# Miniprotein binders against a2bj90: the designs that were tried, part 124

Target 1, 235 residues: a2bj90
Amino acid sequence: MSRSARRKTSALNTVLRVVEVFASIQGEGPFTGTYSVFVRLAGCNLRCPFCDTRYAWSLEAGKPLGVEELVEEIARYEPSLVVITGGEPLLQRHPLNSLVEGLESLGLRVQLETNGILPAPARDEQLWRVYHVVSPKDVPVRVPGAKLHPSWVDYARATGRAWFKFLVANEQHVREVAEYVAKLGIPRSRVYIMPLTPEKLDMKELLELHSRIASLAVKWRLNFSPRLHLLVQLP

## First folded at step 11 (miniprotein)

Design v29
Fold by ESMFold2-Fast, scan of step 11:
Formats: sequence, structure tokens, C-alpha cells
Structure v29 (fold): chain B 235 residues (1-235), chain A 108 residues (1-108)
Amino acid sequence: as target 1 above (235 residues)
Amino acid sequence: GSLEELFEEFAEITWEMYELIFKADEAAKRGDEETAKKLIEEALKLSEKLLEIARKAGSPELEKLARHLHETIKEMKEAFEKGDFLRAWELMIEIAETVYEIEEIIDS
């Protein structure tokens, strides 16, 4: 059966470059503590100095997997949440929409983690209907090439399905986040601050950092995200 | 014009330097001290070129940032020599933030 003569075959691309698929607990953001399957997509449009998944930066780091095959693999875990992460998942936007459609057909909850540089979903995309945790990289620790696409603020206000998560190390970072979200009109109820964790902190140092950032969240009236997987030593 | 060509060259060398910082960090983390040293010294040479281009362009702001990059990369080299990878990580963040500031100036 030929698809090329009747419709655009690129819009029907159902192959994703996948680095890894694994079950764990969502350690971050609004769904912290949820039994989840993580789908890490290859490719990233940033080079963050604090990135702990540099192995996913290249698109070639991903194995090509068909959407139907990937949906079946995910479903076998019976997850409460499917977390699609990367790299930057929106670099593979077209097959990602197909993946979301397949997962929704099974009644699975989907959360996408994105740096927010690429535009937010349009109303006619399957991605419009799922949860998004947006991690801007233009504040407080600024990464070259990073600029939040303004459509993410509109998407968050229109749908209630986006949150903004910021890595912070100290009170000055929290102040910068507070100024940034106020300027963009992001509701505080949609904002999470999370500890910026250096590599190889011992457990005492990790807990002290979490305590400090949590206290700042209370002071500044923002939500707090732990990095729970680091505390309990899960992937 | 000539000024636009200088800013374009500055941006290209800045990104080349930034890529070298990651390669140096990766080499250092895997215990390849010789490769890490070579890459960080190459990054230092690029930061010196940035300072020269900033001066030719007559941009005191870019000159300041190029000087700061050179100083930060020198500290990163010392951190690698001491095996202080936490300090190297902090300095790599400082380099990234400085590169972001350079982009804001050039793109403006």
C-alpha cells in the first residue's frame, strides 16, 4: 500500500530516536513520588554545564524505535505516569505526537519534560492534551542558546497543563526566578524551584541543600521540587 | 561591514571555545589528564583571540567578557590539576553564563 501518492509521508513518520526506557519513581516536579516509565529521547538543542544526561545530546545516541513498538513496551510496565524526556523531546515533535496519541488510547497519563525553547503545542497537536514541565534555561543559571518561547506562558494559562521548574543554588537565584516569572505573568502556583545539585554530593550535603532550597520556597511563596531519585538512589 | 565581520568571528570563536570546555571536562572526568590539559590550553588560546577581536572591534563590554573568560578558564585548568572537580564544575557554569552574556550583546 503506497502512502506517498495520497498524503505527506513525513507527517506520518512514526519512528523515534530513543536512548533508554526504564521504570522508576518521578523524583521531580508536580508528580513527585509517582511510579513512572521514563522514555529518554535523543538529541538536544542546548549544552547545559550542569547536564547529567550528556550521553543523550546527539540524535545518533538514540536507537530508532517505531511508535507502536514503543507504546507496547511502555504499556508492559503498567505505569501511573509516562515521562517523556531527553535531550529535548520536541526536536522529534512529529513522531512524538503519534506516541502521545498511542499512549492516550490506552488511558495513560503523559508528562513531557522540555527546555521550552521550541514553541508550545498548538491546539491541533496531541501534545496539547498532556502535561508539560518546562525547564527554562535563561534563568537563573543562564545557558547559551536558551530563550523561553513566549507561547509556553500562553499555553500554561490556557490549559493549566504546564509548570515551570527552575534549578536554584541560593537566594539570589530564587530572587531572579521570582522577577522572571512576575515579568512573564507566570502564576506562582505553576512555579517550582529545585536544588541545583553538583555531582558527587554526599547524603548530608544533599539533604542540607534540599532543606535550604525548600526553606527559600516557603519564604518566596513558590512550590518546591526535590530531586527524590538522588535522595533514594534510583535512576 | 568590517565590524559585523568581527562580531561574527567573535561569536564563532566563542562557541568553539565553549565546545572545548565540555571536551576538557569529559577528558578530566575519565582520568585522561593529558587530553584535558591540551584541550583547556587550546580554550585559553581561543579566549586570547577573543580579547584581540574585542579590542579591534572597539567593544569595551566584549573585552571585559573575553578577559573574564580567560581568567575563569585559567582557574578551571588549576582545578583540574588539583583534582578539584567540584570547583571545575562551578567554573564551567561561570563560563556558560559569560557565553550567554556575549550572545545577548552580539544578538542585540
Scores: ipSAE 0.617, ipTM 0.844, lowest interface PAE 1.8, mean pLDDT 90

Design v3
Fold by ESMFold2-Fast, scan of step 11:
Structure v3 (fold): chain B 235 residues (1-235), chain A 108 residues (1-108)
Amino acid sequence: as target 1 above (235 residues)
Amino acid sequence: GSLEELFEEFAEITWEMYQLIFKADEAAKRGDEETAKKLIEEALKLSEKLLEIARKAGSPELEKLARHLHETIKEMKEAFEKGDFLRAWELMIEISETVYEIEEIIDS
């Protein structure tokens, strides 16, 4: 490759389309309650009817930002956890690996949120070494185009760094999740059920829904993920 | 053959309809009732076309799903007219699940 083409390729692999960067508390999954900085990447390969972040669906919704600049911005927050979300962050896989490399070099703990349609990280990717919360959309509320890539189950078994988080509204949904994870051989210890929250629930309704889903988690011996940021009114 | 062409057309129209549902919902939520009405009526016309294509293809499964889509979109129109966005959200989930089922049948 020429020097110019090599430089252009390197720059392309170090640019991400970013919707927003902000500090908050991780409200979901295995790291609930952790002081985090959220990096929302643009672009999504799904159109979920319950999506709260439809503004991130288009890649054009993101502003181009260099990986080095983004690492510096994130570092200024001094977070306990960096949450990379989207859209679907794996749509920007190559520059995402560069971002993860930069963050890990600073000793920062990284968690990726993904719909699991695209393949899990390979051993030679920087993404292999970080935490992943996989949110399948092929169960229980099914979204067109959604299909969990089987490599995520293999990745979870090999690394112990993946959990599976499912949106549920009722006990029938929990039963479907239990059947799904049993069929795929996913241990219950790696499974979270989380309330499927309609837009604009009042605080009493939110708390009641959380209580109901948490009770089902106990009954079915699954982990419970709140949507804590909604309960405490944080972004 | 013509059956494969009908299935391809069915899939294309289904996705177009699904995209219109989101646009109608966004218009309704921002108070643009005229645009929301126009978009939901377009989605209803596409669901009627889906029913016609399913009948022409001789697929009882696709006929049932197309009929269900038409009925669900019609209920969504009523929800918008009443300003019942929670009901509209529930119906969008039902449409999503129905479209997923259509994809499973066509891709099989």
Scores: ipSAE 0.589, ipTM 0.829, lowest interface PAE 2.0, mean pLDDT 90

Design v30
Fold by ESMFold2-Fast, scan of step 11:
Structure v30 (fold): chain B 235 residues (1-235), chain A 108 residues (1-108)
Amino acid sequence: as target 1 above (235 residues)
Amino acid sequence: GSLEELFEEFAEITWEMYELIFKADEAAKRGDEETAKKLIEEALKLSEKLLEIARKAGSPELEKLARHLHETIKEMKEAFEKGDFLRAWELMIEIGETVYEIEEIIDS
């Protein structure tokens, strides 16, 4: 099939509801410090009390963008990493797979951030080939409706392309995370704990919280994720 | 109704209450004190309805959780009145965790 015919086919009826596209530094997880383009998709299947992106909860918050147009916009930033986040990106699964296909065709590294409620990618999905940071919300700070789909553990074991990131405020939370990942058979090397940050902390409070959670990561032999963008005042 | 019907009603009212909590928080943060007060008072009334349903269902654990929701929402109202948005945020987390516990009991 010609490039033109393939392009037309991949763009057919593939529209994403997009809240925002912007360049920043990945502040969280295994790719912390990477020059990235963030693509925030609209819609979420959870209502987390600690959510700082409530403006993305509704699908109506997103502007309809064609996959081809979005790929071109992302490419203009020349990113080292494309971070697809939301809301919950897997709510727009079909056009998301098309977006991933377009980004991979340009040699771009893609990371998906997901709450893990919806099933992990199947082998025949474009999403199977990209990196995933799964943020379960059924532990330690429990969110209504949040239940990790068991296929994410299988996906992590099969591919080595998933990590699990947990929001924690204290040592009891870390203990609950440790018990949870042990029960599911998730290796500690794939687990990140990250500070649960309230809105509008001053820099001293933010640094103190980061220090406390980092110390707990050392004590419990887990990886630590900062919220680096908050520390350096980037979006 | 049947026990199943009571549990379904309890789950529906719990989610309606939870949605009102977010709307109240958003109103309070934008300085719309009148709307925030109305929404939080509606959430309190729904938590009272949850207590009635739990009693009809003969579930002491759901009754305990419904009472805890009422107390926590009441504290959240006081936090809004004081402009203590950090405390309100902590209480929203507690409400969410309580709703999660309710879901686990109903789905069991």
Scores: ipSAE 0.648, ipTM 0.838, lowest interface PAE 1.7, mean pLDDT 90

Design v31
Fold by ESMFold2-Fast, scan of step 11:
Structure v31 (fold): chain B 235 residues (1-235), chain A 108 residues (1-108)
Amino acid sequence: as target 1 above (235 residues)
Amino acid sequence: GSLEELFEEFAEITWEMYELIFKADEAAKRGDEETAKKLIEEALKLSEKLLEIARKAGSPELEKLARHLHETIKEMKEAFEKGDFLRAWELMIEITETVYEIEEIIDS
């Protein structure tokens, strides 16, 4: 009965606010070491004090790009993986689904990086079919307004296409992560702990931090994510 | 002042203190030891003021958190003096966690 509920969306919903597009190696998570194109979308629903990409927080930081134009730009890199990150990419959910459809039609593998506050994809979304690395901000260093949407645990169980990545500085943080994932029923096989790196460390300090967190991953029987791009000095 | 006014003042000073800590960490990483020391000493004074406000408000919970901030900032100062920037960063994370805990209490 409601005409507005069934109307088609505007063509303007095929535009994304993009901060940067660049080729690099995926340095984090389950696809570490993969030749990738990174698409950083503008806008974020959090203000993390340890965020190293604060320049992407505002939607105004992004240049408007049409989905078709962005697909063509990404394809020119011939990547093994397209990493869509931001800010929070799910803030631009509608045009993001269109981007994923375009990339999937070219046979490109897509990974989303998300804070998990917004709901996981529904089965009728193109986003249902791609990989997701969820970085909750409600543990161990809690960010105001951060709460993992419970649908992400269901999505991970249903699809096998989500992993949970946590920034940790010490063993107490790892303990809190272990308790958190046990409480939510997230299998250890889908959990990564990653060093919470300050913006400026020398190579010796960076290696020492990686070594400490990796040792904790072994001790706590969790997966370890490096920040490989920092170790090899790539963007 | 009302309890509401004291809680608002506590929140304002907490974020002011946190901004100083963040700027001190940035200065230290640039090798500007004098600015880092000055800023962390200012943050330490604000943590003392937080303790006074918590006591005036009659909040044992905020008093405990203010004491924890004071001790953690003091340790961060020692880490800067030793050039242990990794330890200072770990303490910065601890301060951040405490600031968020304060925000949750005041919002409740």
Scores: ipSAE 0.005, ipTM 0.278, lowest interface PAE 11.8, mean pLDDT 83

Design v32
Fold by ESMFold2-Fast, scan of step 11:
Structure v32 (fold): chain B 235 residues (1-235), chain A 108 residues (1-108)
Amino acid sequence: as target 1 above (235 residues)
Amino acid sequence: GSLEELFEEFAEITWEMYELIFKADEAAKRGDEETAKKLIEEALKLSEKLLEIARKAGSPELEKLARHLHETIKEMKEAFEKGDFLRAWELMIEISETVFEIEEIIDS
């Protein structure tokens, strides 16, 4: 088969439902401050009360886009980091592996954001080779249906390519996170706490919340993730 | 019914209630006060059903959680009436955590 026909067939077999693609600064986690392209995939297996992207919950919210077309669109931004988020991107696992393969072939660094309910990548998946920020929702602010798949801890230990990020509002939440990660054997160096931000905080309130959670991170010897995009008013 | 049937019914009603809470929140935020009130009142009736089922099952823990849900949803209704969406958000988190705790008990 010709290259063009093979590429066309690949796109038909590896289609992602995409909500949006946009350039911004990664505001959260270990790559905070990095010029990034965000790829928001449709569909989610949770209903978090603090979710700010409820428009992405349904698979039907995403437009079908072929993997090759998406790779080309992302590449035009010349990003330092490609952030694949959602919903829950692992719901589209098969075409997601194809997307990662395409991005890696161009030398692009990829980070996946996941709730960690679905299993971590297997060694033969393209996803095994990229970075993962896992946001468990079974602690401290607990969401129905949420339960971290234990394979994520094994993946983190085996690869050093996973971090765990927790939304916290107060010191009791931080204590619960510390107990949770100690029980699972997650090193503190792989743990981030991040402010649980209500809607419509003014800048002073937002800074005060960041300061409080950062101080708790120091006290409990955990890493701190800001929500930098909120502070600098980027998407 | 059997205790197992009661727990299955409890889980089904709990999830139906939780879905209604999101629909009520969306209606309230778009200014559809009548729909928000209708949906939140439906959620309140479901929380009353949960309390009845918990009592029939003889589970003091589920009774306590069902009462807490009813009280929290009632406060959420008041928050919507006042246009206090920050308070509604806080109560939504409380409902989420309570439903999670219910799921842990019944393992649904």
Scores: ipSAE 0.619, ipTM 0.833, lowest interface PAE 1.5, mean pLDDT 89

Design v33
Fold by ESMFold2-Fast, scan of step 11:
Structure v33 (fold): chain B 235 residues (1-235), chain A 108 residues (1-108)
Amino acid sequence: as target 1 above (235 residues)
Amino acid sequence: GSLEELFEEFAEITWEMYELIFKADEAAKRGDEETAKKLIEEALKLSEKLLEIARKAGSPELEKLARHLHETIKEMKEAFEKGDFLRAWELMIEISETIYEIEEIIDS
């Protein structure tokens, strides 16, 4: 084979398995209310009992898309924020770094949503330079296989580009989160608590749950994340 | 087998059981009662095997957790029969947390 053929073969590693691409409003975390394009990658290394996106668990749920094609599709939306989510996006780490490079070249702000089981970005990765919302699943509702990789705390401290978002149902959960972040040395300014929403809540129940968790955030001096898209009926 | 082999078998059966429980939940939610019942009954049989392996391993902690899994899965079967999907969701969370605790013991 020629050198050109060998280079093209290595470039095949810049294919991502993508479940969906759509425009919406970021409903969660530090960028709540931002006009965003969501890129849902296939594959997940956890089986959370409260998962809303079980259709993305299998890598086969995603269609193969080249990084350049995906960048062009995202750019057509002219988003204020690109949210890369999944499954677990870091399972496709190599082509994900290439996607981030392409998006940054267009001046787009990128946020990754991750369960934090896989290591945080190294300084030589494109992922080092973008925002990360880490959702640990080893507290308060504990999920098998879930253990936050300790490098995420170091990454957050070094860059100021990571926040930690926890699903909570009651005050006991908030207490467990407070103990967890104190033990790991995560500043409370980097911590969000968010309502753990069962399926099929009516609007009154959803609002009451949001109000209760928001009140607990004030009491415990933590940041509050709504699930705004649920309240305004967006995807 | 060795204690290590028993723990490996326990972990494998636990994950197989957990996958069956998700499939049963999905079947129940789409109204496929026959498939849901079949899958949850298979999960119950696996939880009985977990109890036997825990006893053979001589681990009172694993035995307690295996027994708790069996009772929780039984309650989930009843929740599906009643169409109580909120209760089933609560029980899924309880199963998840029990399996997490099992992993902490096995990995130790």
Scores: ipSAE 0.685, ipTM 0.857, lowest interface PAE 1.3, mean pLDDT 90

Design v34
Fold by ESMFold2-Fast, scan of step 11:
Structure v34 (fold): chain B 235 residues (1-235), chain A 108 residues (1-108)
Amino acid sequence: as target 1 above (235 residues)
Amino acid sequence: GSLEELFEEFAEITWEMYELIFKADEAAKRGDEETAKKLIEEALKLSEKLLEIARKAGSPELEKLARHLHETIKEMKEAFEKGDFLRAWELMIEISETLYEIEEIIDS
């Protein structure tokens, strides 16, 4: 009979709405300083007043791109880390799982950035096996619609593959974060506080804000995330 | 009944108002003062409707929050007129937090 050399790509011929793909340094969270490829997916279920990527809010901001083509594009960068961000990437959950499967087949390390409103991955999802940085928007600066799905705490406890990153401007914000994570049973080792940066801070103001928030992280025994890309003027 | 309908109308107008505020902020930042003024004034009119709906619903808590929204949006209009985008950003945060409180009351 004829060779069964038909494309194994029917499951990977799913489509993602992609805003941009670019190489940079991961400036935030547990992998700060890592050479990364960023994949920004379109669509968001929130309207955060401090959002610096408002251009990604609409699904129409994303161009349709096949999972197979996207995997090939990412691989050409030879990244140490693939950062899947957006919008809210979990809005495109089904094709996102296919993307993650393709990336893992190449041995690439994957990090998802999510607002945590949609449920955490189930054990049978490819997303279960990758890293997640969850950025709750129900504390300290509260956004309508932004309630953390409780499954993220269970996922973090079960896998050790999730961290929680909070935007803070002052010590009162840090206190609110500390109370929030204690109430939910999130270990301090899984918590990052990061400077809430207004637009158009000069470099001195940006550095001083980083210094203040870092000092608060030490005082409250939390991890500190810089916004390193802002300090070194990378995308 | 009518109270449930008033809360639904309140939520819909709240979302419309919030969308207008983002559009006004974007227009102001790009120097389109006429569009920014038009959009923020439309948002102010919606905040007045929210206050009327809160009063009809007989909710002192919603009335207080609707009044605070109107005041905050009015201050945002002044910030745009002065080109004070840092103040406008602070006021956007205040609006977001106020809308979160409204959501907790309506969904309760």
Scores: ipSAE 0.618, ipTM 0.827, lowest interface PAE 1.5, mean pLDDT 89

Design v35
Fold by ESMFold2-Fast, scan of step 11:
Structure v35 (fold): chain B 235 residues (1-235), chain A 108 residues (1-108)
Amino acid sequence: as target 1 above (235 residues)
Amino acid sequence: GSLEELFEEFAEITWEMYELIFKADEAAKRGDEETAKKLIEEALKLSEKLLEIARKAGSPELEKLARHLHETIKEMKEAFEKGDFLRAWELMIEISETVYQIEEIIDS
């Protein structure tokens, strides 16, 4: 590669398009209840009808931030966990690896949230070493263009650092999830079902939905993820 | 046109229709009733074209899915007129699942 191309590549690999950075409690998945800083990256390769962060779909929704600047901003919160989410973060894969390297150098724990359409990390990526919550969109509420990349199952088996989280509304959805994970060889211990929440449910409706899905998790021997932040009214 | 050309056209129109559904929903939620009505009516016209293409292709499966899309979008228009955004959300999920089924048939 030329020196000019090398400098352009380095600059590209040090800039992320970021929608928002904020402190909250992780409300979902295996780290529910953890004091976290959320980094929402711009751009998404899906158009989910249930998406509550549609403002992040365009890459132009994100402001360009240097990796070093972003690491410093995150560190000021003194988080127990850094959650990288928003749109589909693996669309910005190369600068994301640089961000992860910077965060790990400070001893910070990192969790990535991904739709799993793009391949799982390779062993030589910084992303190989962090936690991943994969939210497939090819079951049970199916989204056009969605298909889980098979490398995520291999990654989960090899590292023990991936979990699979599914949005469900009823028992038929849970049955479809159970069949899906059995066919792919995903252990039930790595599977979470989470309530598919319509916008603007009142607190009674929200709690009733959580109760029903939690009961199904027990019945089907799957893990349950709440949407805790919605229940406690945090971002 | 060949059967292959009909399937390609069907896929292109399906995606255009799907994008209009999201734009209509966002306009309706903002209280921009005029834009929402225009966009949902455009989506309805595209669903009518899908039905025509499915008939020309001689695909009973695509014809059934195109009819279902047309009825679902029509119900979504009615939901917007009533300000029933929960119903509109449920219908958007149904549209998503139907478009996914269309992709599976065409990509097969």
Scores: ipSAE 0.629, ipTM 0.838, lowest interface PAE 1.6, mean pLDDT 90

Design v36
Fold by ESMFold2-Fast, scan of step 11:
Structure v36 (fold): chain B 235 residues (1-235), chain A 108 residues (1-108)
Amino acid sequence: as target 1 above (235 residues)
Amino acid sequence: GSLEELFEEFAEITWEMYELIFKADEAAKRGDEETAKKLIEEALKLSEKLLEIARKAGSPELEKLARHLHETIKEMKEAFEKGDFLRAWELMIEISETVYLIEEIIDS
């Protein structure tokens, strides 16, 4: 293989299409309240009607950034957590593994947010070693093309590094989630329900929705995820 | 077979319609009423074609879902005309769930 071809292949495997990089507080899931840097990758394999990041759906929405450059940019924020989100980050699986390797070499904690349609990491991937918040779109609000890959349940059991987060609007949604996770054998301790928030709720409506869903989490013995960034008006 | 070909055509038109729904919503939200109206009317025509294909395929289940899509898209058009974007959002969720059910039937 020529040196030029080797350089081209290396560059291709170490380039990500990135929509944005910004510091904020993780508002959702098991790391709620953590000072984080968000890396939003371009491209998505779903079209969710409740998606608030539709600008990230196309791969062309992302600018090409080298892994080394991106690692340096993230490190400048000195985050407690790096949240890799999108679109669907696993669409860029190969360069994403390189990014994770670079971030972990600096001792940075990494969390991936994924819709769970693509397979969970294999043991030989760098992604095997990081945290995953899986947001199935198979239930309760169904999205075309959505189907959780069964490997995510096995990954969660093997590693203890995956949680499952579901958008819910009412008690019927929570019942459907409870039935779904029981059928798949997902432990309730790994399950979060989170308010399905319409665009442009006022603060009182947003707080009331959070209160209702939190009460349902207690009733159904599931974990509750707020959308804290919305409540405190952060990105 | 012809039934398989009808199901493939139904799936393709369903996705074309679904894409138009998002484009119509984006146009309506940015205040481009003319484009929103054009796109939602195109989606309505596609939902009518879905109903024709479902009848031709002899699928009462797909016919029911195609009819529901048509009614939901019609309500979404009315929501845009009233500037009721919360209602339009609720209707988009209903369209999404209906398209999911269509895919489950076709893929089965």
Scores: ipSAE 0.575, ipTM 0.814, lowest interface PAE 2.1, mean pLDDT 89

Design v37
Fold by ESMFold2-Fast, scan of step 11:
Structure v37 (fold): chain B 235 residues (1-235), chain A 108 residues (1-108)
Amino acid sequence: as target 1 above (235 residues)
Amino acid sequence: GSLEELFEEFAEITWEMYELIFKADEAAKRGDEETAKKLIEEALKLSEKLLEIARKAGSPELEKLARHLHETIKEMKEAFEKGDFLRAWELMIEISETVYEIQEIIDS
């Protein structure tokens, strides 16, 4: 095979559009407090009004990086967790599976952050084997085009490797989440509520919001996710 | 046109309006008051057109949602003028939820 043909084939299978790679602490979800490397992939299929990463919405916002090169970059950080986020990472599903294969071969723990619109992993995908934090956007603050793919509930039940994380501002939002997860048969142990934070809260307001949502989590018997990185001023 | 053509036009204009809201918000945040005002006024005109299409389609539900969009965008314009970006953010969420309801009705 010519070099050009081999290069084109490799690029189609093993190149990701990457916005940023950085080390931080996972501030959210079931792995809160974990030393992590974040890989933000470009492209998103939603336009959320509360989105903090609008710069990642376009696929063109991402620099093309080979999977092997990206795996080596991530490995140099010696992370306890690799967080693959975006945009919506499943838009780059094929090369994402290759990335996960490379990371798993090094014994690295991988967590995917997804809006859950695209189907959950099939059993023959590398993505089947990693952790998933699904952030539905059809409840409680509804985003146009957002509908959780039902396969995520089946995946969570089958594997125990998915959690559902919801942005909430008040008790009515928590009630709507509780009704939503009950209807879908999602166990409360797999559910996190997280403060819906405006960009311009001061630290006192941010702490007060965290306190209120945490108290609601106790009242409704749901898990609480902070936005720890905001509190400690990390990316 | 057919009822289906009116619903298709309604959906297209709703999305165009929604995109303008994001552009207006970005302009306002960077201090470009003139561009933010222009974009929000364009969004208001699109919401008026949505109201007319809803009436022509004979959909009281879409008419109510189009009216709500118009009022919410108008309040967002006032929030920008006052430099109240927290209020503008709250209104943008309200617009998002209203657009979601519109899509649910049209996709039905």
Scores: ipSAE 0.630, ipTM 0.838, lowest interface PAE 1.7, mean pLDDT 90

Design v38
Fold by ESMFold2-Fast, scan of step 11:
Structure v38 (fold): chain B 235 residues (1-235), chain A 108 residues (1-108)
Amino acid sequence: as target 1 above (235 residues)
Amino acid sequence: GSLEELFEEFAEITWEMYELIFKADEAAKRGDEETAKKLIEEALKLSEKLLEIARKAGSPELEKLARHLHETIKEMKEAFEKGDFLRAWELMIEISETVYEIMEIIDS
């Protein structure tokens, strides 16, 4: 097979491995409070110790769904925002571009959540046109194998469609985030700090942690992301 | 050379150990204490091999990190035995950060 034919054949792969599809409120990042449909894709290239969705790490955790079928399922929810998350969605990059094309054809707003290890979208990808919340895992709580691909900074500057979200537990973490984003030239207006929440925090402890991290965001002149779904007890 | 082979072996064993840590945590959370104990003991043996390899490679930095891994995994085993999953979570984060530092040294 010629290289061109092989690329076309690969691009025709319109099957995604999907763990779950559900409606909720976006609890995090720049679209906090938005009625959303969450699409959790299977497969991840990291093993984060604080991961809440370890069941999605394997590609085998996902059921194969055709892009057209998935678009129809998402559309039935009539969402204000489609949140594509995982695992790491960019591991299924080719069929993901097809999914985005289908969703955009319906006028739906799309946000991708990614660890930023794989390169940012190129201009000729459908993914170039959607929103991205990038969660680097090389700071402040470091995960083995995590390195932010430098193209994400260029993508953010070129498009204004990327933000960077960091899990923080204390002021030292915030200092490390501030130094990291300054070194990379990421504007603080595109940076969110979010509470790193242990599994068994009660509601009073959750609120106290949110208050502390929000106060640090004010002090360090960064944006604050809650984990709103945890506070209002939604998925 | 032999030094490159030692660093490759060190990296491979570190990833194997890290995988076992997650499997042990999952077993412990399911209440499968026997499997959790078996997996955490296997991880401890791998951390002992890391100490041996670091010494052979003549790397004081890797030796210190391997020793720290061994002690942290021992504390994680105790946390599982006590049903202290918050402490186990904190120790998982410490293991992750230590493994990150190991890989930075090896990749350099």
Scores: ipSAE 0.545, ipTM 0.804, lowest interface PAE 2.2, mean pLDDT 89

